# VH-VL binders against o27280: the designs that were tried, part 1

All scores and structures are predictions.

Target 1, 266 residues: o27280
Amino acid sequence: MDSMNVPEVLEIKRIVEESESVKTFIFSWDFRREVRPGQFVMVWDFRDEKPMSVSLIDPVRSEIGISIRRVGEFTDRVHGLSEGDLLGIRGPYGRGFELMGRDILLVGGGIGMAPLAALADEATARGMRVDALVAARTADELLFLDRLEAAGVNISTCTDDGSCGFKGFAHERLLTLEENHDMAAVCGPEPMMFQVMRILDERDVPAQLSLERYMKCAVGICGQCCLDDTGFRVCAEGPVFWSQELSRVREFGRYRRDPAGRRVPW
Unless a header shows other numbers, all headers, positions and changes below count from the first letter of the chain; Kabat numbers aren't used for antibody chains.
F, E and O are the ipSAE of ESMFold2-Fast, ESMFold2 and OpenDDE, as the mean of both directions, binder to target and target to binder. V2 is 0.75 times the mean of E and O plus 0.25 times the DockQ between their complexes.
[cut] marks letters that were taken out.

## First folded at step 1 (VH-VL)

Design b1 (framework fv_bamlanivimab)
Fold by ESMFold2-Fast, scan of step 1:
Structure b1 (fold): chain C 266 residues (1-266), chain A 119 residues (1-119), chain B 107 residues (1-107)
Amino acid sequence: as target 1 above (266 residues)
Amino acid sequence: QVQLVQSGAEVKKPGSSVKVSCKASGGTFSSYAISWVRQAPGQGLEWMGRIIPIFGTANYAQKFQGRVTITADKSTSTAYMELSSLRSEDTAVYYCARDPEYSGLFDYWGQGTAVTVSS
Amino acid sequence: DIQMTQSPSSLSASVGDRVTITCRASQSISSYLSWYQQKPGKAPKLLIYAASSLQSGVPSRFSGSGSGTDFTLTITSLQPEDFATYYCQQSYSTPYTFGQGTKVEIK
């Protein structure tokens, strides 16, 4: 069972254009190596490697999907690839989401919907009722609405500019939604997650939040993954954390870390 | 490298409580979850719940909700399982087990603690 | 809760035999299935995870297969130390649940 931490070279089977800036890369996967929603993989283009959340887990088709936003040189190169091209994949890594109870609220911002889309598939397959609040800056940045609708998820949207659904931020929309859920899962920009966590805590809804932070390795050796106040590492102990623990981390929602590990305000 | 050592056998009266300990050595205690699994004489394995020490959160099987409390002391690398309102049906060997990814994978187990409930 | 059913409940075998144990889940659990071995008076030992992945240190005569609802544990050439009770366990959702066990006895 011990991984040698060596990338497996996989062929891009299919590419889905999710938006102008986001693509999902689909690979055949041997489910003898388990993958769970909330876990991530290291994607290697034979020059650099970056952590990416798993956004599709399909054991029936024996496929996984990895959704990548174009934000820099590495992601720009990967976006230039075609079906049939090769990428190295290491993993999966990290702790996935836990599903409890009979109904779940998903709150996703931007690319944060990627791990939540995989979770929505699993939750609906288990017979849970799934409500999703999908937030973005503009309508064309809302992700996975078609997948969520196909899965029977109850969808609410909000955009900062009001181009789709509620005009405003995720936490403002959440205040107008039903309070009753057995649990919640949240992924998106940290300021959004912080505000959402506060509301869910006030409602006594246990929440899991996925932290997307700077990291250079997947096995918990890199210092950039460390959360300052508690000393646990995102890639080793996360990326999924319960809201109770994050309420004790002073930098959550206030600071981020650059590639050198220094605290930088949001 | 990882070893879980449990407290000794207990004999308890019906209606009382029992608290079993599980001390971990090797690895980083806070980086994994500890589950509790029991086995009645001649019976199979039954998951009771787990604690995730870094979050301070515990999850329980519905059957035990309200009677079981699972806690952890990070300073001593020790997890505890307390079961209250004991019945004769609670006579079992109680095991702690490491769950390194909070995923229900139990890769290292304690030696077990025999709890006998009799009058 | 997901119910796990093993068959057979017990079997008799000789050293060198091929032994097959089946596990069925009450709903699809993908490949979220582990197998454990338990010897009398001892704690269970993890043999297989993710339906077919062999745990480090476990002899290669043990193998697992299956997905969805039907799973199989195979021991290709039974050894004296393999006489034990075997349990399957789903890790798809909490509460985690085990099969009732299959006792492998000397014929």
Scores: ipSAE 0.006, ipTM 0.413, lowest interface PAE 14.2, mean pLDDT 82

Design b10 (framework fv_bamlanivimab)
Fold by ESMFold2-Fast, scan of step 1:
Structure b10 (fold): chain C 266 residues (1-266), chain A 119 residues (1-119), chain B 107 residues (1-107)
Amino acid sequence: as target 1 above (266 residues)
Amino acid sequence: QVQLVQSGAEVKKPGSSVKVSCKASGGTFSNYAISWVRQAPGQGLEWMGRIIPILGIANYAQKFQGRVTITADKSTSTAYMELSSLRSEDTAVYYCARSPEYDSYMDVWGQGTAVTVSS
Amino acid sequence: DIQMTQSPSSLSASVGDRVTITCRASQSISTYLSWYQQKPGKAPKLLIYAASSLESGVPSRFSGSGSGTDFTLTITSLQPEDFATYYCQQSYSTLYTFGQGTKVEIK
């Protein structure tokens, strides 16, 4: 019955080089096992198993894609693989993004654009207007621009060094965008997500944020998976959270709101 | 290959202040935090505080609150730690270290700056 | 603050020995624990993060385990370059804390 607990050994059908440090690995997938944007899978290289967000969901071609940034031993080994090589995939796991309304803003930093690229495809297929703010350190690290453009997404970019688009951080660029959206989805480094959440809260835009750092709790290595004093269990309730939920998490972004709605530092 | 390079050794009198610098190469300020950790002679590691440059926010260990100020200049990729009202027990090696905020471990460390407080 | 306590404070070992160091948190920290190695006169070096993830370039003889309040660093076959002081560190709280250190000395 529950096939998610057993890794399926899949052949790497295609590899797309997204940047010097990021590759997307594409596999044939049986969509009798449903996959939603914002969910993750466990990727097994027959030595170690790591959680990775799904970046492509294509039921028409019967394919999924998993985008992996080279950051350590496991990802370095996986990056050395070729088309035709095998990986184990178990899942999907976690809570995916929910789509509401007619207009959505995506704000992605670095590899955080991976789950948002899958979400962009679903939102566009539903007839939603999609605006994406894509942020990176340099132009070479901006991810999925061609894919987003092909999907009809309205793209804004920012880079720390000013090599493409706005010079500065995602939240600084967001302050110059006065567009109204029915919802937002945000994924990237926690400091970026916190600043973006604050701006969206002030604009009264409901946002969903993906907490990648907590995915390790979901693999059962930890004896206790919990967020601060709210009692949230990340492996059961994450990795995607609404901004109202995260406003109650003491450690997220290093600030919280008091009972009066006032923002206070830790 | 990223490196953190710290300023040179300092000898200070009690009651004075010291300001130590930590210069990053390879863009370590984007989406990273910079911590300061000290080690007195023959003692263990003691975390002093951390800055997240993208947020403009620093927080400090309770013991150092009111005496330590951590700042960052993004244009020069340099972090600073200033410790005021120096005492003899502040004699230590001071390290800067980089961590990704979302992972909160310190993967790259500076070489250390020896600060000696004597009369 | 979250208090981190290591055991033992020091130990003597020979090359080829299996060495085990433990770290206890005063409250649950999930897997937000790192292990560092420090050699005399040098900066600390990251060995393990997220309780059990081996940092790139660190020999496979090092391993970490545990969750919640109890954590272990194991060196399966001690080498001459492993004589050092080892520290655990929690990052569950934004106010980081280290254990007091465990010195691994030549027997």
Scores: ipSAE 0.000, ipTM 0.392, lowest interface PAE 15.0, mean pLDDT 81

Design b11 (framework fv_bamlanivimab)
Fold by ESMFold2-Fast, scan of step 1:
Structure b11 (fold): chain C 266 residues (1-266), chain A 119 residues (1-119), chain B 107 residues (1-107)
Amino acid sequence: as target 1 above (266 residues)
Amino acid sequence: QVQLVQSGAEVKKPGSSVKVSCKASGGTFSNYAISWVRQAPGQGLEWMGRIIPILGIANYAQKFQGRVTITADKSTSTAYMELSSLRSEDTAVYYCATDEYGSGTFDYWGQGTAVTVSS
Amino acid sequence: DIQMTQSPSSLSASVGDRVTITCRASQSISTYLSWYQQKPGKAPKLLIYAASSLESGVPSRFSGSGSGTDFTLTITSLQPEDFATYYCQQSYSTLYTFGQGTKVEIK
């Protein structure tokens, strides 16, 4: 039996209120079980289990943090907990982000900033230059700005209503930034991620997108996932994907491959 | 508002393959997953699999694993479902349906494609 | 796979009646449940998502409730156009499953 698949009952060591709707729950963690930015855990309140991204990885303090947005019954119950209360944690799961190059762009929307905050910590610790574009509907929903600033990240903000930074969407703000990066990591609402990916593809910036809705598949709740014609396995490859991989997969949809691997129109 | 238009009815022989198309219009194709659901005469709904067009990644119900292939062409906003090694019990109406952001909620459905497998 | 069981398989009702259909999951699915209406020869239509959220354009006489394993769809003051087959569907697992359906017929 793999210990990653067995929930551990952990005490909530500290709670950080990130916004009116988001809290980070901090737990002691045994780092013999490695955790990477972009991975997630299953959080169990002894009634329901939900996937949550790891937003803090601190081997010096032997702590992890899990950021949770209040969006329904489960998360509302968890938000009602206090320091000293218990939660079950299972994992980590999923493919984490890979760092490459020297200059990295992070584009986060809403709670999507959670896994990117952990990535920012690792990137800055490696001496990379980090630019973060933090997007939300309103200023009060911008997440992790203090943490990113403390880490030395160059921050740009945008809000749909213009209450902080650029007025508009993340991709609109990105269009006004004429800077090249060695890679990007993107996490947020699907429409945001798609628009951002298109711009980064045009600029020849390889991007990793975190598709957190597939976290259930990665933990085996979905049962069997299939191999597609590019060899992707949803359970094994997600939730983080390179934009180059997505470009190849999109091309496959227009073309089938014959037995020799040649592209043939449908 | 999204509309899904499927290809026309087909009659196939046992052992052959069928490929059904589903063309999306009026919405944001890339914001959706596309699922395929079939319904045998007088029976209930049976999910077969889905594709997420922005990823090109598909997953399938275990019953259909190895016989079904779901693909998408983003440039034409069209999803396809190909079912091979057809048997008489594959006679059914096949539906495509959109699933906004992969939530598993099917908010728009195609009109259905009748596939009859007979000798 | 998560099994979805509906009850009853069929029911007879009159216009103006209150109709309740139940759906049980073989394991907890939280609120990852949708309800659909299907008329003969037609594709299904979404009524309720996230167990209790009414789809835009669906009449307010439809409501959903429940969480975990037990769910209900309620139709208050049944109308002639409501005679149809109703299905529940779970999306907790990405291997989606439907209930077997409940047919609402004229009394």
Scores: ipSAE 0.006, ipTM 0.411, lowest interface PAE 13.8, mean pLDDT 81

Design b12 (framework fv_bamlanivimab)
Fold by ESMFold2-Fast, scan of step 1:
Structure b12 (fold): chain C 266 residues (1-266), chain A 118 residues (1-118), chain B 107 residues (1-107)
Amino acid sequence: as target 1 above (266 residues)
Amino acid sequence: QVQLVQSGAEVKKPGSSVKVSCKASGGTFSNYAISWVRQAPGQGLEWMGRIIPILGIANYAQKFQGRVTITADKSTSTAYMELSSLRSEDTAVYYCARGGYDEWFDPWGQGTAVTVSS
Amino acid sequence: DIQMTQSPSSLSASVGDRVTITCRASQSISTYLSWYQQKPGKAPKLLIYAASSLESGVPSRFSGSGSGTDFTLTITSLQPEDFATYYCQQSYSTLYTFGQGTKVEIK
């Protein structure tokens, strides 16, 4: 009876400051509408609407959390809100992660740790062993480390500048880690995800990758992703893809999309 | 850098069929769509269809549905376009090009001239 | 199907001239438009993708603009090698369609 296509006006219950540029907004949620790690919602500030990954799924408290990075006018306005203020929420949308096996490797870059934090909670609740490689440009951009530690996750970090953990990129750190996982989940900048996917494919580790930019396509606001007559529909099947699916996409790791949806070189 | 090389010119009788090949070299074949585009003498470009070899999926323009079949052989990195029930108006240069779930076509094969005459 | 209409069908120009070719879509296609150059006896060559992005190796005298239904290819300071036929192509629908072509011939 509820329509995922009509925004519900929800009160901001709590705000967690994850970093100088990232906040998690927590709302009461009716879990008769299932939400899975890897799915996203549309956040409406009564002027504009943007897709945001679900970063907390807590049926015990009946809460969801949405982590938002400050990158433009819409997110600046949302970051200016306080507990008790209202936002419109539609969803959830998109394909979530699938869990299999007994142990999982999470590889997250920057805000890409948001959907992976929710996945870590589900995996640990299922009794899986969880290893996380958390990557960022600098130490202050590493996200959810305390939450992952509290969940019993085994954490490795790397930063481009060496300010925390391994000095280097996620794929460079991954090459120094043991290959003993039943599956992996990856979310972050596409060049990082491409390099990580390549290594995991060589290790025969099945991987799911979340393409944050395809969240817009999944709700139909980027027409190019929804108009593929071949049956390859990134907007309908995303944002989470298996590595075998992404190996067929010429632009993965090679091109990005601008705000108009145009393909441009990295 | 992938290069596409097509089979040689064909002369066919009305009612027969023609099968044109397009061999890829210098890059990966299976992970990219291959489209077929034809051009009648003095006319513009007309898209016929495409295949994504790794998915085994082919799509065709409505005008050619039922007469065109596009296939691929991953082991030889070769795509094929077969057009049946040939008519004089099918006289054209037939091009293969990489593209079809990508937005643009690049690179292109050199073209194969098909002449239908009685 | 989305119809693509080019204007003019042909034009005569001299080396050094500024040449403008237009392309109109029968419905909005955002920026999902490419431009190709074809010389006699040769396959088409990609010039511009995503309405305004110049393909690597293509001279900077070529530029594209537009969004929605109206698009333009511009050649500043035409060179001898630019005498060719030019085609626009929409990729908004995966049933791809081309314009009818614009022949740029020597005056």
Scores: ipSAE 0.000, ipTM 0.394, lowest interface PAE 15.7, mean pLDDT 82

Design b13 (framework fv_bamlanivimab)
Fold by ESMFold2-Fast, scan of step 1:
Structure b13 (fold): chain C 266 residues (1-266), chain A 118 residues (1-118), chain B 107 residues (1-107)
Amino acid sequence: as target 1 above (266 residues)
Amino acid sequence: QVQLVQSGAEVKKPGSSVKVSCKASGGTFSNYAISWVRQAPGQGLEWMGRIIPILGIANYAQKFQGRVTITADKSTSTAYMELSSLRSEDTAVYYCARHDSYEGFDYWGQGTAVTVSS
Amino acid sequence: DIQMTQSPSSLSASVGDRVTITCRASQSISTYLSWYQQKPGKAPKLLIYAASSLESGVPSRFSGSGSGTDFTLTITSLQPEDFATYYCQQSYSTLYTFGQGTKVEIK
């Protein structure tokens, strides 16, 4: 039962520089082991293993893409690799986004646009109307704008510093946008997602949110999923959850858990 | 704790319609889809359709499109399945079932026997 | 729609036996597959979801495996209460489909 749980050593076919701190690594993929937007893979550099969301799903070219932000030791090592180098890939894991209705709002912050870029491709292929709010700290950190435009997505931007689009946070920009959507999908820093979720709840727009910290639960190794107070499935497979589920989790948007299980403010 | 309770058995004439209810209690209704699955005597499980109460959107198996209507009343946490133009082949036990966030049918109603006879 | 085919349609087994049931999808469904147990006169009961995740309260002798098109349900030490009909079901498409069922009968 572990064919998908054994790392396959794959050659980096192409690297796309998305920004100063983000690269997309593209691999040939056998789509007998299918991948959905919102699913992730475990990336192994032969020393350490980390979960990464799939940002490109291209069955026509037989390729997947994995977008990685440089934030620590593991990601620094991976960013040092070149086309032709090898990485271990295991998966896919997790529950992908569920698409319902005729129109969808995507709200992405920073690297959170990675799984949403893959979702935008699927939603547009299904004939849905797609509006995307792309948020970042600065203009240089806005991701996938060219891909979204090429897919026919209606794009709004905001930056904390005002260097591109609306000056302010994602939730502040959201307040100025059209309110009529059947559903939304949200991915980014947890405090951003919490504020966005509150506005969408007030507008009666059901949302799916992708939470990085639940990616380990999909591979059976995360005890942190047991810290919620909702009384639903203890080992719920993430990372995608409906907004109504997350509104019941006291920790969501307020603090996180470190690897030792201690509460740490955002 | 979470329960799906269905309405009682029905005996119907060919050409009539039947409306079966499914009341959810003890859990959340809005974050889940409610599907209807039937089983004819000695046969397997056949999915008919579902409603997503949070969106107010229902979708149906092609075989039942035009004959089945699935609705939900969020205020009473009750889902309904109405099947029209009944035939003897519609004699079956009809189940409602909840899809959790992983799309497994984690809670089922007790079933409603519908008999269509002349 | 996606077609689900189970094998065998029935099998005879004794208490303590290891039982394997297979399910094949007509196209790739990743891991969006569930397994159910149904006893006569009862509603089906979820055993396994996401191809390999054991539902709460289900005995550990039940396990699921597979991805893509080929899936298996295994019962490692069959108990008297396990004589039932088993169904697989795909949820990759929102037009859900079940396998035809596998009846596990006492030998």
Scores: ipSAE 0.025, ipTM 0.482, lowest interface PAE 6.0, mean pLDDT 83

Design b14 (framework fv_bamlanivimab)
Fold by ESMFold2-Fast, scan of step 1:
Structure b14 (fold): chain C 266 residues (1-266), chain A 120 residues (1-120), chain B 107 residues (1-107)
Amino acid sequence: as target 1 above (266 residues)
Amino acid sequence: QVQLVQSGAEVKKPGSSVKVSCKASGGTFSNYAISWVRQAPGQGLEWMGRIIPILGIANYAQKFQGRVTITADKSTSTAYMELSSLRSEDTAVYYCAREQDYGDYGFDYWGQGTAVTVSS
Amino acid sequence: DIQMTQSPSSLSASVGDRVTITCRASQSISTYLSWYQQKPGKAPKLLIYAASSLESGVPSRFSGSGSGTDFTLTITSLQPEDFATYYCQQSYSTLYTFGQGTKVEIK
């Protein structure tokens, strides 16, 4: 019996409108099947399945939440649903975030704040100090600010257009924040994540980065989910990776080594 | 705004290699995967491979494994496709194309194409 | 790999005609299907993505439908600039494959 491989048909208990383009769908969940921040589920609308990060984990209320940005046909259909409607949920899948130390930094861009909001809840429940840098293109795309504040998170914001907080990109804002952390978790557009990773590496802050947006098929292991020469598969061994793992991946596509061990461009 | 500009036409001898470049402008390169597609005269489109520059990973169609190498230089916003052991059957127009949402939503911007002719 | 087959391979039509092109996948690809238009000497142009979503700037006379293995591209009221070759492409697998193409010729 493998309930993770078979979608459970669950009723949408509550819908929270996070922004014009993002909704959180809340379901009752049996926590005998554990779920951790950074893991994802497959959401099935009885036609297509898509991987979605878990954005709310509430064992006290026996609920999970899944935040979905409206970006295509599948998400348009799901956004058209109401409380009481049904969706198939399969999972959870993937490697979640690991918490370490006492002081942590979260850096999220757009919908990437979804898995980080769940992580913030767990970290604050453990008594950790949490700083969050929330980045978006515009103010109306900043997500979960009220939820983070209610949890006791120290929030910094930035927008590309300057409509809220610092005007600029997440990594530019991070350069103005000088607090050291025991670890960081980062989720958002890949260019943002790797600029942030570079700064955190210089500060000797170990970082975990979530790569779920590269997944197209998460119902099993497939070649398109292979990440690097070590054979990591995003759906099986990700989506969360430590920064040292991704540093090796970035070198692989640029250089090969000749018989003398010298780096040679492809 | 977004533009992919490829290197010029090439005439190559059988057994040689060709390296075609694709320079992105308008912030395209660092944010997106780049695919390479070829088209022989009078024939259809044939996918060769792709690269995700930010991760430094590439994957290739089985037919081209061992002969094609796709690389990227983020500092110059340029992707490269190198095809070795050229045969007359490799005569084609070679296109680079930007993958929208890493392929989920098709290839939204294409280079102008590079004609590669393999002849004695 | 996933094979994509288009029908017809070619068709002749007049301005104002309704044109339908079909694409069949060798296995289910959900809605991960794009349609492209290619004119002689030019790079392909994306028309439709996610089986039915119209790309920005593409005229509304173009529409796509289908899911799983069977897909259609429809052009209502064909215009002179629509005489071209059309290709479907699956993106369910990142080992992408194209159909063989359908040439739409003037009658």
Scores: ipSAE 0.000, ipTM 0.412, lowest interface PAE 15.3, mean pLDDT 82

Design b15 (framework fv_bamlanivimab)
Fold by ESMFold2-Fast, scan of step 1:
Structure b15 (fold): chain C 266 residues (1-266), chain A 120 residues (1-120), chain B 107 residues (1-107)
Amino acid sequence: as target 1 above (266 residues)
Amino acid sequence: QVQLVQSGAEVKKPGSSVKVSCKASGGTFSNYAISWVRQAPGQGLEWMGRIIPILGIANYAQKFQGRVTITADKSTSTAYMELSSLRSEDTAVYYCARDTPYESGAFDIWGQGTAVTVSS
Amino acid sequence: DIQMTQSPSSLSASVGDRVTITCRASQSISTYLSWYQQKPGKAPKLLIYAASSLESGVPSRFSGSGSGTDFTLTITSLQPEDFATYYCQQSYSTLYTFGQGTKVEIK
């Protein structure tokens, strides 16, 4: 067994309030264990363990950040923690994003901007031109705009309700943006990602899409999270998939799984 | 709730063109595609092509490539299928159908059909 | 193009019979297959999507199964209103194709 499959108990070094519903928890990290954008960790509050995307990778400060949206009992408890409190962290796990070409388009919805913020940092450090389409239901749910701006990212926004930027959905905004990107990375609600993927496929832009699905895990990664007709396990073979892989998956954009493993329509 | 309402029957001369309309009543096209399917007398269903209005993109079956044009007017929620260089074998009932990407490309709502006869 | 072949092309059955119709794809289409019912002079009606999912409002006597290249539509206890032509359709490719149809006739 290697050390990545055993939780480390880490002190919360800093908490950043991203919005009323999202916080980024920052921990000291030993970069002898490499972390790549698109990977996730298992966060353990000593009662339950949940997968969370890494949203900050900072080898200079020796820090990682994990952004968590309040959506249920586990995340509500974690949001109640303070700097100096302890969490168990296991990982990293999963396939990270691959970068190619000179120009990249990021399309993020809500908390889906978390792994894309880490990717933006790497892409800009490699000298790529980065365009980001940041989408949310309301202005309050637009995340990481200041961080993206500081990194030199060209930002476009949209909100469903029109409270900031373009009024409409991510795919509607995408239709009004430049078409010349060498690749794209997409993360957000599956219905949004499906529509965005279709536009990018038509523009012949190779895209990677990041999925994080519900899982249970007692010791390391388990087979509780998977895609229906391909046998891909999001925790082992994802969470990052090429658009061609997702085009064949029956569940993508159509179904989700409940805690009992039943298919539920979106 | 959404209905697809097609234009009425047409009688056309060989060599002419026909343009059939398909209007969404009680809803819009914005988040799905519209496919066109024809059926010659006593024959099976034949897919001709589709349009995805949000993308402005149409795809055509190879048999009809160069003769069929499918368009959509988003402001009126109306799709059109135009077939040119008509021949007697183009005599058929032409259907529009809602193409549901979220349901694996199933056609869940169909228009009533438009009979097109190519003769004098 | 992906070719869809149905078997049989026609069959005769009696009310109460179990009817099985097969559809074969020329290549793997995963579960991207739908089944339709068509009555004379009417537009087709969706019965099954994603190979095995029953469309809302369709009687439970209809069921679909299969994946890859081989698919089956089953009608348990055939009713008078079920005498019709049935079509399979693949949507795995953006160039959609239908099977040739199976006519279910009164014996």
Scores: ipSAE 0.005, ipTM 0.396, lowest interface PAE 16.4, mean pLDDT 81

